# VH-VL binders against RING finger and SPRY domain-containing protein 1 (RSPRY1): the designs that were tried, part 16

Target 1, 184 residues: RING finger and SPRY domain-containing protein 1 (RSPRY1), of Homo sapiens (Human) (q96dx4r300to483)
Amino acid sequence: LFLKEGRQLTYEKVNLSSIRAMLNSNDVSEYLKISPHGLEARCDASSFESVRCTFCVDAGVWYYEVTVVTSGVMQIGWATRDSKFLNHEGYGIGDDEYSCAYDGCRQLIWYNARSKPHIHPCWKEGDTVGFLLDLNEKQMIFFLNGNQLPPEKQVFSSTVSGFFAAASFMSYQQCEFNFGAKPF
Key: E = the ipSAE of ESMFold2; O = the ipSAE of OpenDDE; V2 = 0.75 times the mean of E and O plus 0.25 times the DockQ between their complexes.

## First folded at step 4 (VH-VL)

Design G7 (from B5 with heavy chain H52Y, light chain G91S T94Y; framework fv_gevokizumab)
Fold by ESMFold2-Fast, scan of step 4:
Structure G7 (fold): chain C 184 residues (1-184), chain A 120 residues (1-120), chain B 107 residues (1-107)
Amino acid sequence: as target 1 above (184 residues)
Amino acid sequence: QVQLQESGPGLVKPSQTLSLTCSFSGFSLSTSGVGVGWIRQPSGKGLEWLAYIDWDDDKSYNPSLKSRLTISKDTSKNQVSLKITSVTAADTAVYFCARSDYWGEYFDYWGQGTLVTVSS
Amino acid sequence: DIQMTQSTSSLSASVGDRVTITCRASQSISSYLSWYQQKPGKAVKLLIYYASSLQSGVPSRFSGSGSGTDYTLTISSLQQEDFATYFCQQSYSYPWTFGQGTKLEIK
């Protein structure tokens, strides 16, 4: 338990009903299958397959959650439009200067294709992972079942662009997304 | 107050086209996430989803019936229509229209249903 | 297509009983399951969405649970107005499919 520089972390819930907040079937790599409702994805290939959501945020504090369906390798977090899907080369979210990702299988945080260990246990089916983007303080915070990691700030040294919720999936991995239409 | 009301011909002859209209109030098909679906129920049987149309005019159809179904909307009249071509006795059912406010994943308000009998 | 099976087509119960209705999917549907109540002459009513979320205006005696392929609707203390047919529905994959229904009848 800790406070952010002497104050309690706070965020504001924003109404997303004016946008179709889901995984973007027009911004997805070839072998990633997106559910008809746009809130679940599964990789159908042995490479990293990637997707961005339909909304882009450039101000404020934002949060979404993922429920782990399979416990294998996935890199999930936030990416700008400049992050490339180089899926057949093994690059996904967190593998360039324009994205940062949480990896609960390998217990790693990814930024610019460099990883560092984190202290959360390996995720398992049914776990909830949270993704907070604080554009006021220029930081990202990751949560596993409500337990937070120290903030990540590296990605903000390279970009001032807006961010999309984004994810990359290894061989046959799945997760479900909640962008706030259902209670957190 | 959300309300939906189905209207249809009651009786249709085999091989003809069945036309159904859903008239609604209390919501707009211009609102993101909102749509209207059609579900039917033959006498003594379960519910069968037929088609869905949303605020962006995206249309989804039950694949087993897709070649016979056409769903359309008139946002200015607050109406959604469904046409079923080449009807048979198997199309005899109560037809419901229902609203979804979350991308068609569940239907929170339903009409009372309209009975359609296919017979000569 | 995903097949939805409700193990019992008819249940007899008395007011005050705890009633459990089950629904099984032919494959995992990741909690994309809703429960509906249908009464003769009345509009179908949504009770539960996303397996366990109670719809606004629905009495708290109704609850949903389950994950993967197996889901349950529970009525903790049956009231006279609860005698109806109950349907489950999956929204994981098109086409949306419903269970065959479980009719709850007065004992």
Scores: ipSAE 0.000, ipTM 0.467, lowest interface PAE 16.6, mean pLDDT 83

Design G9 (from B5 with heavy chain S60Y, light chain G91H W96Y; framework fv_gevokizumab)
Fold by ESMFold2-Fast, scan of step 4:
Structure G9 (fold): chain C 184 residues (1-184), chain A 120 residues (1-120), chain B 107 residues (1-107)
Amino acid sequence: as target 1 above (184 residues)
Amino acid sequence: QVQLQESGPGLVKPSQTLSLTCSFSGFSLSTSGVGVGWIRQPSGKGLEWLAHIDWDDDKYYNPSLKSRLTISKDTSKNQVSLKITSVTAADTAVYFCARSDYWGEYFDYWGQGTLVTVSS
Amino acid sequence: DIQMTQSTSSLSASVGDRVTITCRASQSISSYLSWYQQKPGKAVKLLIYYASSLQSGVPSRFSGSGSGTDYTLTISSLQQEDFATYFCQQHYSTPYTFGQGTKLEIK
């Protein structure tokens, strides 16, 4: 995790010794497996499964990354606690007014169950996807291997709650999360 | 192929209401993330943003002019209109309409502009 | 309102020159900056969006850079058709504001 500092957009690494930033095994749908260290998730079923991280942010500028392990359909981004995991209906992160997600397989951004295309190429194994949340300017920015998309702002019209890093995984998909313990 | 074209009265008298229409093709204002804005340019001067309307009918106005501006759309006709009340000589300018995509982040296609002169 | 200032209103250059045009915002605009080209009698054209992203169909000799408050448009090798007025614009917050423009003139 990084915090914004100064007039220039500058990030400092947050000491994670007091923050246990990881995927939340108590806020996860039934068939998603989370690693013992809490930084990797895999869907082990023919279903759409979702998770939120353990921390909630309500001010400042925050950033995390994922490393693509499998290149299939996943919707990864930011969600409030009001976003529901309606997995049996195929709804996950980006499919309501309370979440916004990047989909690198189908080349789509999802908000409120509506998608729009983006110009990044399809993600592949080993790619790094970045997720910036700017609560001061009310925007989200997605990066693929350091290349940024135009900011997303729509989710801020419907929410006054804090945000969690969050992800949804189609059948058998997997990725690894970096919340700041490793250099970005 | 995206195209926008402005139309207006050409000449309007002080204190009257100025009405402008932007007609477009190659895109729809029913498409999520798409919007249309109005920008003007007085002779020999810079560009000034006036108003913007997006696909879900959200409207944005330049605060300096907000009390005088009304933006509206007719998605079935592919038109966006701007009304400016109580015009003065300071409103003499070329008026442009332009499309924005990606939820209003930038203007990627512009019309050719229409000159409006405010004179008695 | 965010004020956008271009360092010069007019700049003289020759074909083949490397040209830089600068734009400064009165506060950080987080790369929400676009560059436009305006020629007399022609529609305004988007060149660069989000500070450094080249618009489709724009020649690769155009590039944008910068962050925070300071931004630059560069033309690596000026061509005859590049003599025009260039404007920066911030899309960070409404009202969207433009720089005053920089006119590239021959010779």
Scores: ipSAE 0.000, ipTM 0.481, lowest interface PAE 15.5, mean pLDDT 83

## First folded at step 5 (VH-VL; framework fv_gevokizumab)

Design J1 (from G22 with heavy chain R99H; at its last look DockQ between E and O 0.23; V2 from the best seeds 0.00; counts 0 for: pae E 10.0 > 2)
Fold by OpenDDE, look of step 5:
Structure J1 (fold): chain C 184 residues (1-184), chain A 120 residues (1-120), chain B 107 residues (1-107)
Amino acid sequence: as target 1 above (184 residues)
Amino acid sequence: QVQLQESGPGLVKPSQTLSLTCSFSGFSLSTSGVGVGWIRQPSGKGLEWLAHIDWDDDKSYNPSLKSRLTISKDTSKNQVSLKITSVTAADTAVYFCAHSDYWGEYFDYWGQGTLVTVSS
Amino acid sequence: DIQMTQSTSSLSASVGDRVTITCRASQSIYSYLSWYQQKPGKAVKLLIYYASSLQSGVPSRFSGSGSGTDYTLTISSLQQEDFATYFCQQGYSTPWTFGQGTKLEIK
């Protein structure tokens, strides 16, 4: 994750001095597999598995991307420490009031266990999903291959800081994260 | 089947308080994500958003009228109420209540509206 | 407040015509734009939400497009029941505001 000035998502405007983030193997549900380099997650179980990254966003504008490896059901976005990843009960990011998630398979946005449709086509293998968190404007913006959705603002009625990049995976789903290791 | 119905006094004198009630069916304000808003329309004029209340009792008001507006809900009765104090002729309009869902950014079901005339 | 402008207050058309109604916001509303249909004596009807999403039950001849400050409602082939007043509404920031409406009349 990198701090960014303003709303425009250009590489030149990203603060490269920010802390490097990776998937947190110590903040992951029971059956989710994290790659050794901490940038890839895969679910080999029948349960809905979740993970948060290592970096907590308390202020500013932050962005990361995900490459879709498998095109099945995943819920990817932002979650606080108060979010509950109850894999045995099928809960993941977006299923409580402290998280919000993009679902490119079912073409939904998730917040507080409710979903609404978005206008993006279903994601496919190789697609890039972008995740912008703007704590100044109190909004989350999702991108598919550079195409922007309307901002999501509802989660900020419950919390205004302390967000982690986070994802939940259905069985046999996999994706790769870019928190700034590669140019966006 | 979502349905909403507004009720009001029809006629109110200047400086008095206007009380409106929205009775609805087909949904509940105990459901997460659900809300109800009030919109009014003077004769031959456009629509003006007044207030909104959601399942979590979060209330929003039009800043131009905030000091005169009070919105509330009774979930058990499937009702939302709106009060407007110190009414004037400018408050003469058809008043609508409407259902909102999926974050409350639009209104997907509307009542028929109730006419309220402010006159001496 | 965000001002919503429908520069065309009235429009005449015939059954079968392709009709386009425009709406402009005083600032970017990031696709938080809805279209409504109003007929005398009937409840206001939602047609489009989030600029281009078709409300359930609304005929496919209705479509919405646009981004930033400029949006359009299109009726591909006008039907007799489509003669009405159409309003746009921004849902980006409170207070929610509406356009002044475009009355679609029979030619």
Scores: ipSAE 0.031, ipTM 0.659, lowest interface PAE 4.2, mean pLDDT 90
Fold by ESMFold2, look of step 5:
Structure J1 (fold): chain C 184 residues (1-184), chain A 120 residues (1-120), chain B 107 residues (1-107)
Amino acid sequence: as target 1 above (184 residues)
Amino acid sequence: QVQLQESGPGLVKPSQTLSLTCSFSGFSLSTSGVGVGWIRQPSGKGLEWLAHIDWDDDKSYNPSLKSRLTISKDTSKNQVSLKITSVTAADTAVYFCAHSDYWGEYFDYWGQGTLVTVSS
Amino acid sequence: DIQMTQSTSSLSASVGDRVTITCRASQSIYSYLSWYQQKPGKAVKLLIYYASSLQSGVPSRFSGSGSGTDYTLTISSLQQEDFATYFCQQGYSTPWTFGQGTKLEIK
């Protein structure tokens, strides 16, 4: 069950284990390390490293979660195929018009290399961050431990393709993705 | 340097349509995440948000006035227009247009406003 | 609709005073709150966005604070040019709504 402050949301859950939903080792910037099971990523380089997942969604309402393993700077959210990784220039997810990202370290929402503050506290190790994509209402919604932020819409003005779950990592940052194989 | 300027008729008779134009410079409505809103202030009253249009032609209206409002843009002229049909004395106000930030949750640059009076 | 209430409609103060202006939302707005300054016949000026972030070009004597439903604008040392009407606005949920205004007058 999804929970929005002031109302309850109920969504049909999709089990993506049969689709092999994971981080895409073939759609990743040069220096990002991806675990053998495809659900953890870690940056060991001094550059800002990025990855997309294996599934593209272009209709409906979708949700995934991330467990924070390290509490440093990561930008996690949604990106289309047109979003480009510019790891040597420090550009990642949320730094172009084709992606939008949540940053729980600096308490920012990123779009088109611009940011605004959000009200969630800084994330910490063990926190669960939720990522909702509503393609019916053209909204992205971010959650920290079930606590919702207001919807974001800006990225939909530039989209001509579907979205992938995506993330970018500063040096030594790590998180683990849950695309539905485990209960939310 | 972002600048906005409202223009309007000054005086409008009841039951007629009020047409307003916002002319702006220093930004374009072809830029993602940019929008223009209309806000009014009746004499001796507070500010009331009316409508908003963004670069993607996504439009929103104050529900209390929605049936009478039409917002539109002309990107090539850097203009946004607002029409209010069937005006009454309650529509007498100073009308402002304003630029919205990339996220659309506050208005960072405003025009100087134009007074519109509805009278017989 | 989210109602924004500024319970004080007028304040009198002298140059150099510390002034606070309050704003209350009818529900939590999660710091999606902006403050504006208005002088008659002039363009409205944004002072504070996201409850506490200072707009570029606004003097540092202006600050904002608050959370949940209760927010404040503070002017730490009032200047002659600060006599104006001040409005809060919520940016959490449409329709965007404004407080009724607080007029800051010379004592």
Scores: ipSAE 0.007, ipTM 0.541, lowest interface PAE 10.0, mean pLDDT 82
ESMFold2 (binder alone), look of step 5: mean pLDDT 92; pTM 0.944

Design J2 (from G22 with heavy chain S100G G104A; at its last look DockQ between E and O 0.32; V2 from the best seeds 0.00; counts 0 for: pae E 11.3 > 2)
Fold by ESMFold2, look of step 5:
Structure J2 (fold): chain C 184 residues (1-184), chain A 120 residues (1-120), chain B 107 residues (1-107)
Amino acid sequence: as target 1 above (184 residues)
Amino acid sequence: QVQLQESGPGLVKPSQTLSLTCSFSGFSLSTSGVGVGWIRQPSGKGLEWLAHIDWDDDKSYNPSLKSRLTISKDTSKNQVSLKITSVTAADTAVYFCARGDYWAEYFDYWGQGTLVTVSS
Amino acid sequence: DIQMTQSTSSLSASVGDRVTITCRASQSIYSYLSWYQQKPGKAVKLLIYYASSLQSGVPSRFSGSGSGTDYTLTISSLQQEDFATYFCQQGYSTPWTFGQGTKLEIK
C-alpha cells in the first residue's frame, strides 16, 4: 500500500518495510489461486472468487495499482471486514454495502450489488489500474493508465474506515497487485 | 408498478413551516440501493433539487437551503417527509418527490407534483 | 455548483422530424447526465441516464450522446406524444442541478 505524494503535495510516503502487504491467503474464497509472491491471483473455478489483502487501512490516503493480466470480468477496489464473499451466488467485491469496486471489462463501478457506467474504455491486458482511498475526504478514486475518474463516495454511507484492498475474479481471470514494492 | 405521490397543505403563510409527505408503492426503502429525493419548480423557473434520503438513512441537502430543510423517512409506512422552515414567497413552487437511483445521481420515478403557494 | 444550460427554451417541430436538444455543463461532468420529459399534469419521466443509457420502457427513437460539457438528446422521428418539455440533470456533484428546460411544440 502506498501513499501517493505527487498529486497531493500534502502526503508523504509510508514506509512499508515493517508491513508485508500482499493478498491474504487466509481471507479468500475457496477456489481462488494465489501466487507464491502473494501479489497475483487467478480464479480456476466457475464461481466468482474474492480476496482481501493483509493490511487494513484506517486513516490517511492510500494508493495501490493492479496490472490487468486477463481482460475479462474482475471487480477490484476496497472492502471492509464486513464484506462477505458469496462465491457460488456470484457476490463479490462491490456487491454489498461494505465494498466498492471498479470493473474495467464491463465499464462499471459497483456498490451494494448495483452498478453505474464509467467513462474509461474497456481495460486490456497490460493496463495499469489505480485505486486511491482518501479517508480524510472520504472518497475513492479509480485510475486507468493514469486517467482519473470522478471520486466515489457512496460506500462511506455504510462505513467510514477499516478498508482492505480487495478483488473478485470471474472464471480464469487474473491480475497482479502492486502495493508499492514496484514503482508507480 | 413503482408509484410516488406527494401530499402537502396547498397554501402556507409566510414564516410558517411547510410539511410535505411522499407516499410510495412498488418498492421499499428496506431495499438496499434506493432512496427518495425532493425537487421543486417555481412557476416559470427551473427545477431545484432540495434533499435526498436513502435506505440506510443517509441524508443530503442542497447547501443553499440546508439550514431550513429536514428530510426523514418512515420505512414501515413507505413514506418520506420534507419540512421547510420559515417559508417566503420564494418557496411557492410545485414540489415533486422522486426515487433516486442506487448512486443517488438520477431519479427514475417521479410523483405528479403538488403545488404549494406561500401567500404574501 | 455546476450550472446546466439549455440555450433553447422553445423549439417547434412537426411529427416525423428529427429533433436535437442540447445541454451544456459549466464544467466536465463525465457523462453523469440524465434527460427527463415532462408533460403538464403528468409525472416527470426519466428518458436517459448516464448520458446515453435508455431507461426501460422508453421508445428507441430517444437517444442520448455527448461527453465532457456538451450533451445532446435526440428524437429520431417525432410522434404526437413527444410534444413536452425536456430537461437535463447532472449527477456528478451535489447539489444535483437541472437545465431550465426546452419546450418542444407542434409546428
Scores: ipSAE 0.007, ipTM 0.538, lowest interface PAE 11.3, mean pLDDT 82
Fold by OpenDDE, look of step 5:
Structure J2 (fold): chain C 184 residues (1-184), chain A 120 residues (1-120), chain B 107 residues (1-107)
Amino acid sequence: as target 1 above (184 residues)
Amino acid sequence: QVQLQESGPGLVKPSQTLSLTCSFSGFSLSTSGVGVGWIRQPSGKGLEWLAHIDWDDDKSYNPSLKSRLTISKDTSKNQVSLKITSVTAADTAVYFCARGDYWAEYFDYWGQGTLVTVSS
Amino acid sequence: DIQMTQSTSSLSASVGDRVTITCRASQSIYSYLSWYQQKPGKAVKLLIYYASSLQSGVPSRFSGSGSGTDYTLTISSLQQEDFATYFCQQGYSTPWTFGQGTKLEIK
């Protein structure tokens, strides 16, 4: 169980053993900027830019967090290698059947280019978004400052393994990733 | 303006198949995020969710009745159909169709319902 | 299945009264709770969704609150047209389930 002041996780067993994940500068759309330490992404272009992390989840329960630096439109969640990063066409995480994303700006969940509203308030600068992937139960769970949403299961009708942490950014949006380097 | 209207046989004999139709207007099942569900209510009792179908022809059923339920849609006619096989007296109820917004987590518009009685 | 319980099956009140109706889930439903109004011979009406969001066209005297397993529907000042049966429904997991209803009657 990972505890932080004001936040609680519902899952007690999360596999975070000695795994060092970072944003993959070699698996990123053309105009997205990745920080030198590989944990921060910023979009300086007018296009919708995307990135996947370096670690592929094939089994078990995994969790990572994102700190919202700017509160604009971003789609953050999980994507497989089959997910499309078509920045010139405006495709991002959650816009195909191989990815699912949380959007705290528009208060939406995205899957296969479909969206549904969630009950979380709009995210603001400094907020922490949690992303849990449970391949045993075939579900994704999103958190905002520790508050849990109902599990998302639809993506598993298309794929059941091979997920990466992934994010898409509108213009001038930025966020920081924590894949376990800091306590949750 | 969104409207839904149920139609059914009124009376069905035991062991037969009950066929219901929901006709709607003011929206389309070709619209992303839109779905239509069926809910029933026995006299003097609570509501029971039966089935749902969305714009992408994705179907969901109440597990307790799944083996007897078949939901389908005709987008061009703005209709959703529900079939219930092997009916018994327990299936006597008012049957409602309703629009399930987005993932059908709630129902924002309902029909007035149609009474179906199962009797010999 | 998630059981939804409205412990009060009937409630008597007068016009102008503040009325509260409660609904409890057998497990946490994370605010995926809706309230409906049912009147004889009329279509069921959605009042509140996501525990506290007011449906478009619904008077502001209706409000919803709660979290976890416990939720409430409040009518701040009861009007004559508000006498009806009210149902809660969880939208957390299928099958969607409803409370047994609370009939609000005129005192």
Scores: ipSAE 0.027, ipTM 0.667, lowest interface PAE 4.1, mean pLDDT 91
ESMFold2 (binder alone), look of step 5: mean pLDDT 91; pTM 0.936

Design J3 (from G22 with heavy chain T31D R99H S100G; at its last look DockQ between E and O 0.05; V2 from the best seeds 0.00; counts 0 for: pae E 13.1 > 2, placed apart)
Fold by OpenDDE, look of step 5:
Structure J3 (fold): chain C 184 residues (1-184), chain A 120 residues (1-120), chain B 107 residues (1-107)
Amino acid sequence: as target 1 above (184 residues)
Amino acid sequence: QVQLQESGPGLVKPSQTLSLTCSFSGFSLSDSGVGVGWIRQPSGKGLEWLAHIDWDDDKSYNPSLKSRLTISKDTSKNQVSLKITSVTAADTAVYFCAHGDYWGEYFDYWGQGTLVTVSS
Amino acid sequence: DIQMTQSTSSLSASVGDRVTITCRASQSIYSYLSWYQQKPGKAVKLLIYYASSLQSGVPSRFSGSGSGTDYTLTISSLQQEDFATYFCQQGYSTPWTFGQGTKLEIK
C-alpha cells in the first residue's frame, strides 16, 4: 500500500477481525479476470463486468481500499446478494437499490441506476480509494487518498445488511483490492 | 441557463386550496439527477422547506404539512405544481421553487418567488 | 427535526473586512450543509454546498468550513455587493431545515 501525502487513516475505528476476503471467482461476470491471489481485477472485454468479494458484512463497521491501476470508468462500492449486476443485462454495481458505488472517473455516486456528482477530483493511477461501511449508523463513506465524502444513506432504505465489497469495470480497466492483507 | 419562475393567485381565502406553478428552463425533469423543490418564507421570518419532486417522480414532503401538500410535475411543459389545501393566515408567505440536485440536499438555482396572501 | 441555529442575527462590517458567520446544528449533519445569499428583490443564491464546496460562479472570497454540528461561512475580504442575508441549510435528513439567517449590514 502506497501512502500519499495528506491521506488520513480511518482503519482505527474499523473492525478488521476475520477479514479473509478476496474477489470471488465464483461470483464474477463472464469476462472479468481475477488475479490468482484474488486481489486484482481486470476487464479485457468491451462489456461492463462485475465482481463481488467472498465476505458478507452483516453487522459492524468495515473498511477496504482499492488502488487505482487504470483511471477509466469503474463503479466500486458495496452490493448485496440481491444485486443483479452479474446477469447478462448489462447492469453494474449501483444500478439497483441494493448497491451503491463510487465512480472516480466520472466523479459520480451511483445508486439505483441514479447518479449524483461528488466533489472529489478524478482519480488517477496510483490513487487509493477507501470504502467504509457502517451498519450501526447505516451509512457508507467513500474516501479518495484519505479525503472523505459526506455519507451515503439511501441504500439503507432498501437493505440494512448482507453487503459485499463489489466493483464493475469498463473496458480495459484494472484495480487492486486491499481487504486487510496489508496495513491501511 | 437555468431559470425558474413561480406563479400563484396572489390572494387566497381561508380554507381554500392554494395552487402554485413553477415554470423552468435550462433543464428537464427527464434528466437524471434533477429535482425541484418548494420553499416558503413568511415576512420577516426564515425559510421553510415544503416539498420536493425528482425526475423519477419521487416525492418528499415536510412532515408538518404533508397532509395538506401535493406536489406534481409535467415534464412536457417544464412545470412543477404544488397544492396546499385548507390554507390559513399562517400560509401567507413568499413561495419559491428551486432546482435541487439528486435527493434535493441543496438548491443551486432559485426562482424570484411569488407572494401569496391568505385573507378573507 | 434538526434545528439550525445562527446565533448572530445581524452583523455590521466594512468593505475589506474579514467576516465569519456561524451555523450550528442540533445534531451532526456530516457536512450536509449549504450556505445561501439572499438579497431583496433577487433570487436566492447558492454559495457553498457540502460544507466547503464552492458553487460555480461564486467568488473565491467565499469559503465554507466545519464538521459535525458546527459550520462557518467566511468572506475573506468583504465587497459592497456582499451586504445581504445569509442562511445555512442542512441536507442530512428530511425535513430540510434552514438557519434563521444572518443579516450582514454596512457599518
Scores: ipSAE 0.059, ipTM 0.683, lowest interface PAE 3.9, mean pLDDT 90
Fold by ESMFold2, look of step 5:
Structure J3 (fold): chain C 184 residues (1-184), chain A 120 residues (1-120), chain B 107 residues (1-107)
Amino acid sequence: as target 1 above (184 residues)
Amino acid sequence: QVQLQESGPGLVKPSQTLSLTCSFSGFSLSDSGVGVGWIRQPSGKGLEWLAHIDWDDDKSYNPSLKSRLTISKDTSKNQVSLKITSVTAADTAVYFCAHGDYWGEYFDYWGQGTLVTVSS
Amino acid sequence: DIQMTQSTSSLSASVGDRVTITCRASQSIYSYLSWYQQKPGKAVKLLIYYASSLQSGVPSRFSGSGSGTDYTLTISSLQQEDFATYFCQQGYSTPWTFGQGTKLEIK
C-alpha cells in the first residue's frame, strides 16, 4: 500500500495554518540549540539530543517536512508525550515503544530501539524528507524527495494518545522543519 | 547592510597586551541568534580562528590561545573587543572580525581587517 | 584539532574554464564546511556554507558538494572577477580550522 492523495484533507491544512508550530524549547534535551524562530535545531555537544514540537496531533491526517542541513545521523519522526529522551544512554526518537523515526544517514527505520533497513538512498544536504501521520488508518509514511516508503504501523500497538513531530540529533547535526508555512 | 570595522594599535611591543575593537552596524548583539568572531591571518599565510561571542554572552576560544584571550562586548555601542596578553612576534597578523550565524560555525560578513605588528 | 587540507596550493585557469577545488578533513565533519573567497584589498567573502548552500548574492556558477571528509568547490565557467584565493573551513568542532588556501591565477 502506497499512499497517493488526489485530495488533501482540508481540515488539517486549516489547522496547520492557524497555529505557529515550532520546536518546543521546554520539551528538549539538555544540549540541543533551537533557533530563534523555532524551526531549526542542532546538537551542540558530543551527545544525542532530542526535541518535540509544540503541537499535539490527536486526529486526522498530518504532514510535515524537514530540510536536511547536515547529512549525518538524525532520527526524525513522531513521538507521544510518553516517549522519554534517554540521551545519556544514547536513546532518542524511535528508541522506545512510543516513537517511530526515519534515519536517512544509516538508511534505517527505528521503533522500540529496533531498526530495519529502508530502500531510500542516504540523504544529502538539501534533501526534503516528508513525514505523514494518518490517524484514521493508523499508519506513518516517510518520504525522501517525494518518494514514499511502505507504511509503518507498529507504534499504534503501544500508543496512548497524541503525537508530536520529534527529532534526535547526533553531535553537531542540524535540520530545518517546515510545518506548513512553506509550500510542500 | 551589515558592516564591521576593526581598529587596533598598529604596533605593539612584545609582552604587552594587544587590544582590538570591532565596531559594527546593520545588526545588534541585543538581537537573538547573532554573534561576532575574531580571525587572524599572518602575512601570506592561512586563517586562524581566535574567539566568538554571541548575543547571550556565550564565549568560545581557540584552545591553543585560550589562556591569553579575552573577548567581551558592549551591546549599547555595537562593539566587540578582543584582548591578547603577552604578545610575541608570532601574533603579528591581520586581524578580522566577522558576523557569525547564530551557531557561529561560519562567518557571512567580514571586516576589511587591521594589521597589527609586534616589534620591539 | 581537525586539519583541513587543500590539495592544490595554486591553480592556473582561463576565463570560461570549469574549475574544481578540493578540501579534505582529517575526520568526518558531516557537511559542516564553508568556502570563502579572498581578494587582495577586499573583505573576505562567504561563498558556500554547510557544504552546498549558496550564500545570498553569490553567482550560481559557484557550487559546493561533498560529504564525510571530502568536499569540493566548483566554478562552472570562470569569470575575470573569480581570480582569487579560496579557503575551506570546517565548523564541526572547535577550534574552527581553515585550509591553507588555493590561489586561482590567470593561465
Scores: ipSAE 0.006, ipTM 0.517, lowest interface PAE 13.1, mean pLDDT 81
ESMFold2 (binder alone), look of step 5: mean pLDDT 92; pTM 0.943

